# Ledger of designs, part 130: VHH binders against q96fz2

Target 1, 269 residues: q96fz2
Amino acid sequence: CGRTSCHLPRDVLTRACAYQDRRGQQRLPEWRDPDKYCPSYNKSPQSNSPVLLSRLHFEKDADSSERIIAPMRWGLVPSWFKESDPSKLQFNTTNCRSDTVMEKRSFKVPLGKGRRCVVLADGFYEWQRCQGTNQRQPYFIYFPQIKTEKSGSIGAADSPENWEKVWDNWRLLTMAGIFDCWEPPEGGDVLYSYTIITVDSCKGLSDIHHRMPAILDGEEAVSKWLDFGEVSTQEALKLIHPTENITFHAVSSVVNNSRNNTPECLAPV
Key: E = the ipSAE of ESMFold2; O = the ipSAE of OpenDDE; V2 = 0.75 times the mean of E and O plus 0.25 times the DockQ between their complexes.

## First folded at step 8 (VHH)

Design B77 (framework vhh_8pnl_2; at its last look DockQ between E and O 0.01; V2 from the best seeds 0.00; counts 0 for: pae E 17.5 > 2, unsure alone 60.6 < 65, placed apart)
Fold by ESMFold2, look of step 9:
Structure B77 (fold): chain B 269 residues (1-269), chain A 121 residues (1-121)
Amino acid sequence: as target 1 above (269 residues)
Amino acid sequence: QGQLVESGGGLVQPGGSLRLSCADAGFTFSDYDMAWYRQAPGKERELVARIYSGGSTNYADFVKGRFTISRDNAKSTLYLQMNSLKPEDTAMYYCAKPYRGYDSSTPLDYWGQGTRVTVSA
């Protein structure tokens, strides 16, 4: 997973993240740094994307079931990194394999601190390698959506009413992530950054790509992953597995160039 | 700054074979896709072969059938077996950890220093 779409305006995105706390009260997540949210149909590593995390990360004695939403940098920068420029990391932290997460210090350490997050997207892109050619077929991959008449409407932008019909109630893809907090040696703001955990692809996606993000399917999975105050690392890792509750469609090669930020990136072909 | 070290280059006759190695001192070798690139004098670097973290491989059209990319995760080492070498294979060969996504527009994370392969009559 190296490309996502997260294009919803902030207020639509926030409403899509409505949840229940431990006491059953309906809430919206509270934003941090909302001005850093940069919606796009075509998000790539090093960009900021919104994640959910427990309020307990920010407030002593907070209810760990309460959620904060904040933009974080895609590409985890470990807290132990000593150079001033995060692009000088010697390894790629866009993704973290579930089968080795407890063997890699870059991921094991923040996990031990309860630094679990839920990475939000409309869906993600994967490129299918076509045997016998150098060309690759991109697909947009997302949760099945209720109340849409046809998948062809997903890319419709011909009127505000058609857009709202598809996107106002869109079920956001919820991926398991790990984040860390890096304090630049020269001083300045703490950098929050995340990686997306990956697993083997489910049967439905295996013809597209052999890996997929670890998807948290449903409120219970999301709550358990976020709640580091009540759910141990060992129990949380049981949530990390492939899911078949996923759908997809082919998209045009417009998405290949990460500078293209248009609805055509995710439109069915 | 990079932690990739290529070796195994040398002078060989046409039709000969070489095995290139790339040692990776990085933390998470098994998590990375790896690739070999080459650069002949006066030309741009070009992809030779790529091996994904899951083991799948992709080869440039000009080398398919002659070269084999492989990896040994226990030794954190990438290999390129080159058979049936031709004079046009003469180049500096580089090991790389490319970014995920499509190869032609995905920036590379870092490179090794390269190993020279010379194929002469």
Scores: ipSAE 0.000, ipTM 0.114, lowest interface PAE 17.5, mean pLDDT 83
Fold by OpenDDE, look of step 9:
Structure B77 (fold): chain B 269 residues (1-269), chain A 121 residues (1-121)
Amino acid sequence: as target 1 above (269 residues)
Amino acid sequence: QGQLVESGGGLVQPGGSLRLSCADAGFTFSDYDMAWYRQAPGKERELVARIYSGGSTNYADFVKGRFTISRDNAKSTLYLQMNSLKPEDTAMYYCAKPYRGYDSSTPLDYWGQGTRVTVSA
């Protein structure tokens, strides 16, 4: 996964992330560093995207089922990194393979500290290789959306005109991530950064791409992944697997340029 | 969620200029795509211009470089500078804060009450 969309306004995003804590109380996640959030239809590595994480990471004795929403840098910078510039990291941390997560120090260490997060997106992009050509067809991949009374027929989402109606109650994609905290050697603000865990693609997506983000489908999965106070690493990792509960459509080549930030990026062609 | 309030409409001669404003009393103005629509008497509402949260702009074909949409995030205000106005530009102009807003036929989450623009000799 090298491209996502996350364009919802902060207030809408907050509401979309409504949850129940372990006591069954309805809550909204509190923002940390909301000013670092920049909505975009075309998010690339090294940009900031909003993630959910347990409040216990910030507050001692907090209820670990409570959630914080925070923009973090895409591309995990390990806490032990000693260079002054995160861009000098010599290995790719945009993604973490599920099968080697416990083998790589950059991911194992923060995971062992309970630094699990849920990366939020409208969806992610993947490119299908066209046989016999150097051309790649981009696809937008997301959760199936439920038709609401206010929204047009989901089946009609094949047209750009109907696509807009789908966004009233858009279900966000929730991807499993690991984050770390990096303190610059020269001082300054702590950098929070994340990696997206990837798995082998489900059958439905396999013709497009062989790998997909580990998607946490449903509130229970999201809650367990986030709650490092009550859920062990071993139990949490059981949540990491391919899911067939996704849909996708072809999009235009507009998304190929990371500078393009318009709804055209994710609109059906 | 905050009320959109349009202003700046009025009577102007052909070839004249107007600047429309839309004030958003809501939160997180900078996160939203914004748009201007217009509705002439007996016609359907149509998109005039859109400005995305990222700053990119889109214009209807009839604009032909005459109008400029802009925003001031610090003031939570949307603008439409209209130059070289024509009689056919006579309409009620509406500010919109879309969660839905690719075309004029799509219901938008938030609309202003509109400001009237009349272009007449």
Scores: ipSAE 0.603, ipTM 0.807, lowest interface PAE 0.6, mean pLDDT 89
Fold by ESMFold2-Fast, scan of step 8:
Structure B77 (fold): chain B 269 residues (1-269), chain A 121 residues (1-121)
Amino acid sequence: as target 1 above (269 residues)
Amino acid sequence: QGQLVESGGGLVQPGGSLRLSCADAGFTFSDYDMAWYRQAPGKERELVARIYSGGSTNYADFVKGRFTISRDNAKSTLYLQMNSLKPEDTAMYYCAKPYRGYDSSTPLDYWGQGTRVTVSA
């Protein structure tokens, strides 16, 4: 996973993240640094994306089932990185392969600290290699959406009112992530950055690409992944596997260039 | 075409110099690493030079000491100063965000159709 869409306005995104804590109380996640959230149809590595994480990461006595939503930089910078410019990191940390997560120091160390997060997106993009050409066909990949109205699909939205209906009840894609906190050696603001865990593609996506993000399908999986106060690393890693509960459609090559940030990026072709 | 296309390429004699530019009115470079890539006919695309968001630079061995990458974040413009040009530098030059390898088929971001550099003889 190297490209996502996360375009919802902050208030719509917040409501889409409604959840229940351990006591069964209905809650919305509390924002940290909301001004750093930049909606886009075409998010690339090094940009900030919203993630969910346990409130216990920020407050010593917090209920670990309560959630914070915070923008974090895509591309994990390990806490042990010693250069003053984090952009100099030589390793690929955009994705973390599930089969080597406990073998690589960059990921094993933050996992040991409970630094699990859920990466939020409308969906992600992947490029299918076309037989007989050097061209690749992009696809927008996302959770199946509830069909409650006649114009509740992306392709059916032909007016501003219909477009609002598509997104008001959109089920956000929830991907398993690992984050870390990097303190500049010479002082300055702590950098929060994340990686998306990847797994082998499910059968439904194998014709597009052989890898996919580790998707947490449903609130039980999301809650267990986030709750590092009650769920061990070993138990949480059991949630990391392919899912077939996914859908997709072909999109135009407009999405190929990450500077293009319009609804055309995810519109069906 | 227009300000969205890489520019500054041309035909030059061996030993000559060219300055390439890459500008986009809708994008600021301050948060992103930027790079110059090139592709000669019949060859794979290759990284020429990279400039990190913090200002540090990195160069391919074959251009080290001859090319200088720089950026102007206020103008959202990336530059490549090419000195002591060789016939082997003949290629299409592209500016793009460098990728460190994804577990993904995501393509490189190209800022335009590139600018052609031809070093004669």
Scores: ipSAE 0.188, ipTM 0.590, lowest interface PAE 2.9, mean pLDDT 84
ESMFold2 (binder alone), look of step 9: mean pLDDT 76; pTM 0.766

Design B78 (framework vhh_8pnl_2)
Fold by ESMFold2-Fast, scan of step 8:
Structure B78 (fold): chain B 269 residues (1-269), chain A 120 residues (1-120)
Amino acid sequence: as target 1 above (269 residues)
Amino acid sequence: QGQLVESGGGLVQPGGSLRLSCADAGFTFSDYDMAWYRQAPGKERELVARIYSGGSTNYADFVKGRFTISRDNAKSTLYLQMNSLKPEDTAMYYCAREYRYGSGTPFDYWGQGTRVTVSA
């Protein structure tokens, strides 16, 4: 997973993340650095994306089931990285393979510190290889959405007004992530950055791409992944597996250029 | 929430030195960015020095070259070594845990502070 859509306005995104804490109290996540959130239909690595993480990461004695939402850089910069420029990292940390996560120092160390997060998106994009051409077919991949006559469905014939109704009740994709904190060697603000854990694709996606993000399907899985105060690394990793609860449709080549940031990027063709 | 206890303040002559300590055995000290702030009579609290969880440091321009911030994670203690003290350094000094996500601002001041007076 190397391209996503996360275009909801901050207020809509916040409401989409409503949850219950361990005590059953209804809550909205509290924002950190909301001004760094940049909505886009076409987010690539090195851009910021909103993630959920436990309030206990920021506040001693906080209830570990309470959630913060914060923009983080896509592409994990390990805490041990000694160069001044994070872009000079010698390996790609956009994704982290589930089968080697405990073998790689870049991922094992932050996991040991409980640095688990949930990466939020409208959905993600993958490019299917087509025989007999250099062209690839892009697909937008997302959770099945609740169908109502008022909300409508994503359709090729839908007007912008119908699309706006879809987003009011959109179920965000929730991907398992690991984050880390990097301190510039010469001083300056701490950089928070994340990677998306990947697994083998499910049967439904195997014809599009051989890998998929580790999707946390439902509030129980999301809560357990985030709650590093009560859920050990070993128990949390049991949540990391392929899911069949996913849907997709083909989209226009407009999405190929990461500078394109319009609804056409995810519209069905 | 965590409790931080400042100590080491006192009365010193201009040019003198003091070492402030901030102790808290009750939280995951090594995981947090820590800072020293001060508040002079009639002024707002201002950042003096910050030390990140990884050990890098930042200093206010008015203390660069004179003050050194350090930490001992095994003892859960933060230090501020103050050299070449000036009357302008007279203030109540507070230690704080800071936001970890790039905001760079303190969210809690834990402790009553420790008083530093620089005068003849």
Scores: ipSAE 0.000, ipTM 0.135, lowest interface PAE 16.6, mean pLDDT 82

Design B8 (framework vhh_8pnl_2)
Fold by ESMFold2-Fast, scan of step 8:
Structure B8 (fold): chain B 269 residues (1-269), chain A 120 residues (1-120)
Amino acid sequence: as target 1 above (269 residues)
Amino acid sequence: QGQLVESGGGLVQPGGSLRLSCADAGFTFSDYDMAWYRQAPGKERELVARIYTGGSTNYADFVKGRFTISRDNAKSTLYLQMNSLKPEDTAMYYCAKPYRYSGSTPLDYWGQGTRVTVSA
């Protein structure tokens, strides 16, 4: 997973993340660094994306079931990284393979500290290899959405405007992530950065791409992944597996250029 | 939700220019794709121009080359520069901030509008 859409305005995104804490109280996640959130239809590695994480990471004795939402850099910079410029990290930490997560120091160390997060997106993009050509077909991949009479009657929208009408009740994609905190050796603000855990593709996506992000399907899975105060690393890792509860449609090559940031990137063709 | 205030409309002769402004009293202006719509008497409300958070723009065919949409995120203000105005541009012009919903129903994300009249 190397490209996502997360275009919802901050207030709409916050409402879409409504949840219940351990007491059953309805809550909205509290923002950290809200001004660093940059909505986009076409987010690439090294840009910031919103993630959910436990309040307990920031407040001693906080209820570990309470959630913070914060923008984090996509591309995990390990806490032990010694150079002054994180862009000079020699290995790619955009994704973390589920089968080697406990073997790689960059991931097992923050995971041991409970640094689990849920990466939020409208959906993600993958490029299908086409036979007989070097051109690849991009697809937008996302949770099945609740149908309305209006949505059902129009079928697959062929324009960005028609597609935008579904956003009020959009179910955000919730991907399992690991984050770390890096302190610049020459001083400055702590950098929070994350990686998306990947698994083998499900049957429904196998014709598009052989890998997929580890998707946390539903509030129970999201809550257990985030709650590092009550759920051990070993128990949380049981949530990491392929899911079939996913849908997709082909999109325009407009998405290929990460500088393009319009609804045309995710509209059905 | 009562946060958008349009201004800059008026009476202008064909070929003239006007600059419309839309001030957003909210704190999330930079997060929103913003748009200008218009409604002429007896017609449906139609999209004139849209500007996305990434800076790209989209224009209705009937205004391409004549109108320019822009935004100032520091001032939470949306603009529409209208050049080479025609009588058929006569309409109420509305600033729109999409995705403003409550209880799964659309909120009033329209401003009050500003009237543009193009006549000799």
Scores: ipSAE 0.000, ipTM 0.376, lowest interface PAE 10.7, mean pLDDT 84

Design B9 (framework vhh_8pnl_2)
Fold by ESMFold2-Fast, scan of step 8:
Structure B9 (fold): chain B 269 residues (1-269), chain A 120 residues (1-120)
Amino acid sequence: as target 1 above (269 residues)
Amino acid sequence: QGQLVESGGGLVQPGGSLRLSCADAGFTFSDYDMAWYRQAPGKERELVARIYQGGSTNYADFVKGRFTISRDNAKSTLYLQMNSLKPEDTAMYYCAKPYRYSGSTPLDYWGQGTRVTVSA
């Protein structure tokens, strides 16, 4: 998973993340650093993406079931990194393999501290290798959406008649992530950065790519992954597995260039 | 009441020009894809032009080449430059932030409109 779409405006994104805390009270996640959120149809590694994490990470006595939403850098910078410039990190931390997560120090240490997050997206992109050609076919991959009487399809985002209906009640993709906190040696703001855990692709995606993000399907899975105060690392890792509850469609090559930021990036071919 | 305030409408002769403005008093203008819609008497509301967060634009066929949509994120304002106006362009013009997610009313994302009349 190396490219996502997360284009919803901050207020719409916040409402899409409505949840119930442990007491059954309806809540919206509270923002940290909302000014760093940049919606885009075409987000690449090193850009900021919104993640959900437990309020307990920021407030000592907080209810661990309460949620914060914060933009974090995609590409985990370990807390032990000693250079002044995070871009000088010598290895790729955009994804973390589920089968080696407890073996890699960069991921095992923050995971042991309960630094689990849920990475939010409209969906993600994958490029299918085509035998006998140098071209790859991009696909947009996302949760199945509940149809309503007034809803439109993703294709309708480019239609004058139905543009406004496409994203109403859109179910965001919720991916399991691990984050860490890095303090610049020369001072400055603490950098929060994350990696997306990856698993073997499900049967439905196997013809597109051999790997997929670990998707947390439903509020029970999301809640257990986030709640590091009540759910141990071992229990949380049981949530990390392939899922078949996804859909996809082919998109145009417009998405290939990460500087392109229009609905054409995710519209059906 | 919506957060969007349209202005710039008026009476103009065929072939004339008008520039519509839409001021957003809200905090998140730069986050939104923005649109201009219009509604002629006795007709349904129709999309005129869209502008995306990145500045890319899309136009209805009936205004293509005559109208230009633009935005100024620093001023939280949306514009529609209308050239070569025709009697068929006579309508109420509405600025829209067309996201109506669960718990939001459609009126939170629509302006009150500005009237454009094209007649000799």
Scores: ipSAE 0.023, ipTM 0.478, lowest interface PAE 7.0, mean pLDDT 85

Design C1 (framework vhh_etentamig_d1; at its last look DockQ between E and O 0.01; V2 from the best seeds 0.00; counts 0 for: pae E 13.4 > 2, placed apart)
Fold by ESMFold2, look of step 9:
Structure C1 (fold): chain B 269 residues (1-269), chain A 124 residues (1-124)
Amino acid sequence: as target 1 above (269 residues)
Amino acid sequence: EVQLLESGGGLVQPGGSLRLSCAASGFTFSSYAMSWVRQAPGKGPEWVSGISGSGGSRYYADSVKGRFTISRDNSKNTLYLQMNSLRAEDTAVYYCAKDQGEYSYGWEDYFDYRGQGTLVTVSS
């Protein structure tokens, strides 16, 4: 997984993240660094995207079921990294394979500190690799959406107001991530950065790509992944598996260039 | 645990050929894409070639296209790289990598080195 869409205005995104705490109270996540949120139809590694994490990471004795939403850099920079420039990191940390997560210091260390996050997106892009060729067909991949006549159907909108209604009720893709906090040696703000955990593709996606992000399907999975105060690393890792509850459609090659930030990136072709 | 053992490197003259092998164990080999990555002295890693789990899709960096051929034998859990028309700039330590070689626009993002590598030296 190397490309996502996360284009919603902050207020729409926040409403889509409504949740229940452990007491059953409906809440919205509280933002940290909201001005760093950079919505785009075409997010690539090293860009910032919003993630959910437990309030307990920021407040001693907080209810670990309460959620913070914060933009973080895609591409985990380990807390132990000693160079001034994250681009000098020896291994790319855009993704973290589930089968090696406990073998890689870059991921094992923050995971052991409970630094689990939920990476938010409209959906992700993947390029179908054709046998014996370098030609690629991009697809936009996302949760099935609740369908009404014009709601939840990309490409069904026939006006700007109908487009807004499609996205107002959009179910965000929720991917399991690990984050870390790096203090630049030459000073500056602490860098929060994340990796997306990957798994083998489900059968429905296997013709597109062999890997998929580890998707947390439903509030129970999201709550358990985030709640490092009550859910051990061992139990949390049981949540990491492929899901068949996913849909997709082909998109144009406009998305190939990460500088293209338009609705055409995810429009069906 | 996952183990990858590279072999077949050596000294060869320009224009010559070598065949590299990588013996894999500790995972279901046929379920994973594989890659060859090389690192020349004083340079960073460079992705060379990749192959799908079934062997049906093969990919090459521009620098080796037409000269190198990747293959696998899933019955023997072995990955191969046939290197022909070798040049001095091909001198490097060559590594095989599990789940590498699936081209994903950021293919360098998936480097995962497990073995010691095998040295290929191309000189006259």
Scores: ipSAE 0.000, ipTM 0.158, lowest interface PAE 13.4, mean pLDDT 83
Fold by ESMFold2-Fast, scan of step 8:
Structure C1 (fold): chain B 269 residues (1-269), chain A 124 residues (1-124)
Amino acid sequence: as target 1 above (269 residues)
Amino acid sequence: EVQLLESGGGLVQPGGSLRLSCAASGFTFSSYAMSWVRQAPGKGPEWVSGISGSGGSRYYADSVKGRFTISRDNSKNTLYLQMNSLRAEDTAVYYCAKDQGEYSYGWEDYFDYRGQGTLVTVSS
């Protein structure tokens, strides 16, 4: 997973993340650094994307089931990194393999500190190898969406009006992530950055790509991954596996250029 | 058992071009994504470019995008980096690195199976 869409306006995104805390109270996640959220149909590594994480990471004695939503840099910068400018000296920690996460220092250290997050997206893109050529067919991959009278479904035949309405009730893709906090050695603001955990592809996606992000399917899985106060690393890692609850459609080559940021990037062809 | 051997570095003038090669052995080359990583004097390692096992997907750091081209020849087990419009800031030791078959490039993961490096100096 090296390209996503996360284009919802901040208020729509916030409502899409409505949840229940441990006591069953309905809540919206509380924002940190909302001004750093930049909606886009074509998000690449190094850009900021919204993630969910436990309030307990920021407030001592907070209820670990309460959620914060914060933009974080895609591409984990380890807490031990001692260079002064991560943007110029880029680590490509875009993804983290589930099978070696406990062996790699960049990932096992923050994971041991409970630094688990849920990465939010409309969906992600992958490029399928075409037979007899090295040409690639891009696909937009996302949760199956529940049909409603108002929103309709995504399709090539749908009008722009129908496309606008589909996002009102869109079920966001929720991917398991690990984040870390890096404090510049010469002072400055703490940098929060994340990686997306990856697993072997499910049968439904195997013809597109051999790997997929670790998707947390449903609120119980999301809650357990985030709740580092009650759920140990060992128990949380049991949530990391392929899912078949995914759908996709082919998109145009417009998405190939990460500078293209229009609805055409995810429109069916 | 994994061996990576870089070559092609040297002294070039600003605006010049250079092509780096990496000869790989000890693993099924076409099954693994490969990367180029550089380390400038006094700086830490910087990921430069990556290419999928088939060569169909290629990725570049913003600092080199549009100037460098990564490629591979799976029949020769060789990785290449074509560097055009070279700048003084491109001066570094360039390393070839085998990744773990996907986009999970921690910088130390690059060095699990990196070569000895080849020096590129851009000066007049």
Scores: ipSAE 0.000, ipTM 0.187, lowest interface PAE 10.9, mean pLDDT 83
Fold by OpenDDE, look of step 9:
Structure C1 (fold): chain B 269 residues (1-269), chain A 124 residues (1-124)
Amino acid sequence: as target 1 above (269 residues)
Amino acid sequence: EVQLLESGGGLVQPGGSLRLSCAASGFTFSSYAMSWVRQAPGKGPEWVSGISGSGGSRYYADSVKGRFTISRDNSKNTLYLQMNSLRAEDTAVYYCAKDQGEYSYGWEDYFDYRGQGTLVTVSS
């Protein structure tokens, strides 16, 4: 996964992240560094995207089922990194393969610190290789959305008004991530950054691409992944597998340019 | 040198209780999660329980949940396992293990160090 969409306004995003804590109380995640949130239809590595993480990471003795929402840098910068510039990292940390997560120091160390997060997106993009051509067809991949009688298919949102309604009730894609905290050697703010765990693609997606993000489907999976205070690493990793509960449609080549940030990026062609 | 020394094992009747202890030395005890792992005769190792470095988080295998309680005293560098409602299937050598991180991974083989073990036998 090298491209996502996360364009919802902050308030809409927050509401979409409503949850129940372990006591059954309805809650909204509290924001950390809300000013770093930059909505975009076209998110690339090194950009900031919102993630969910347990409150226990910030507050001693906090209820680990409580959630914080925070923009983090896409591309994990390990805490042990000694260079002053994160861009000097010589290996790709945009994704973490599920089968080798425990073999790589960059991922196993933060995982052992309970640094699990849920990466939020409208969906992610993947490019299908066309046989015989150098052209790649991009697809937008996301959770199936509940068809409300009034809200036509994403494809039928002919009016701006209908489009807004679709996004007000949009089920966000929830991807399993690992984050780390990096302190710059020269001082400054602590950098929070994340990697997305990837798995082999489900059967439905296999013709498009051979790998997919580990998607956490449902509140229970999200809660267990985040709750490092109650759920062990082993139990959490059982949640990491392909899912068939996705849908996708072809989009235009507009998304190919990471500078393009318009609704056309995820519109069906 | 890291040392882990288990104690408290013995023979107990079904439904009985036993408390295991593990004395740790050679590392900053409070910085690491600790786990109990057991191995029954003829079986592979099984992760039983883990506790975070601070003691704030506790993890249990489904097989022991509600019956066993893990705890630690960081001032004494000691790990404990209170075992209640013991069953025949709980018969095993119990090992104290040092985790690699602050929180327990929950794997039976993912440890830097483990003790020599203490035998727990549950029999009528």
Scores: ipSAE 0.807, ipTM 0.920, lowest interface PAE 0.6, mean pLDDT 93
ESMFold2 (binder alone), look of step 9: mean pLDDT 82; pTM 0.850

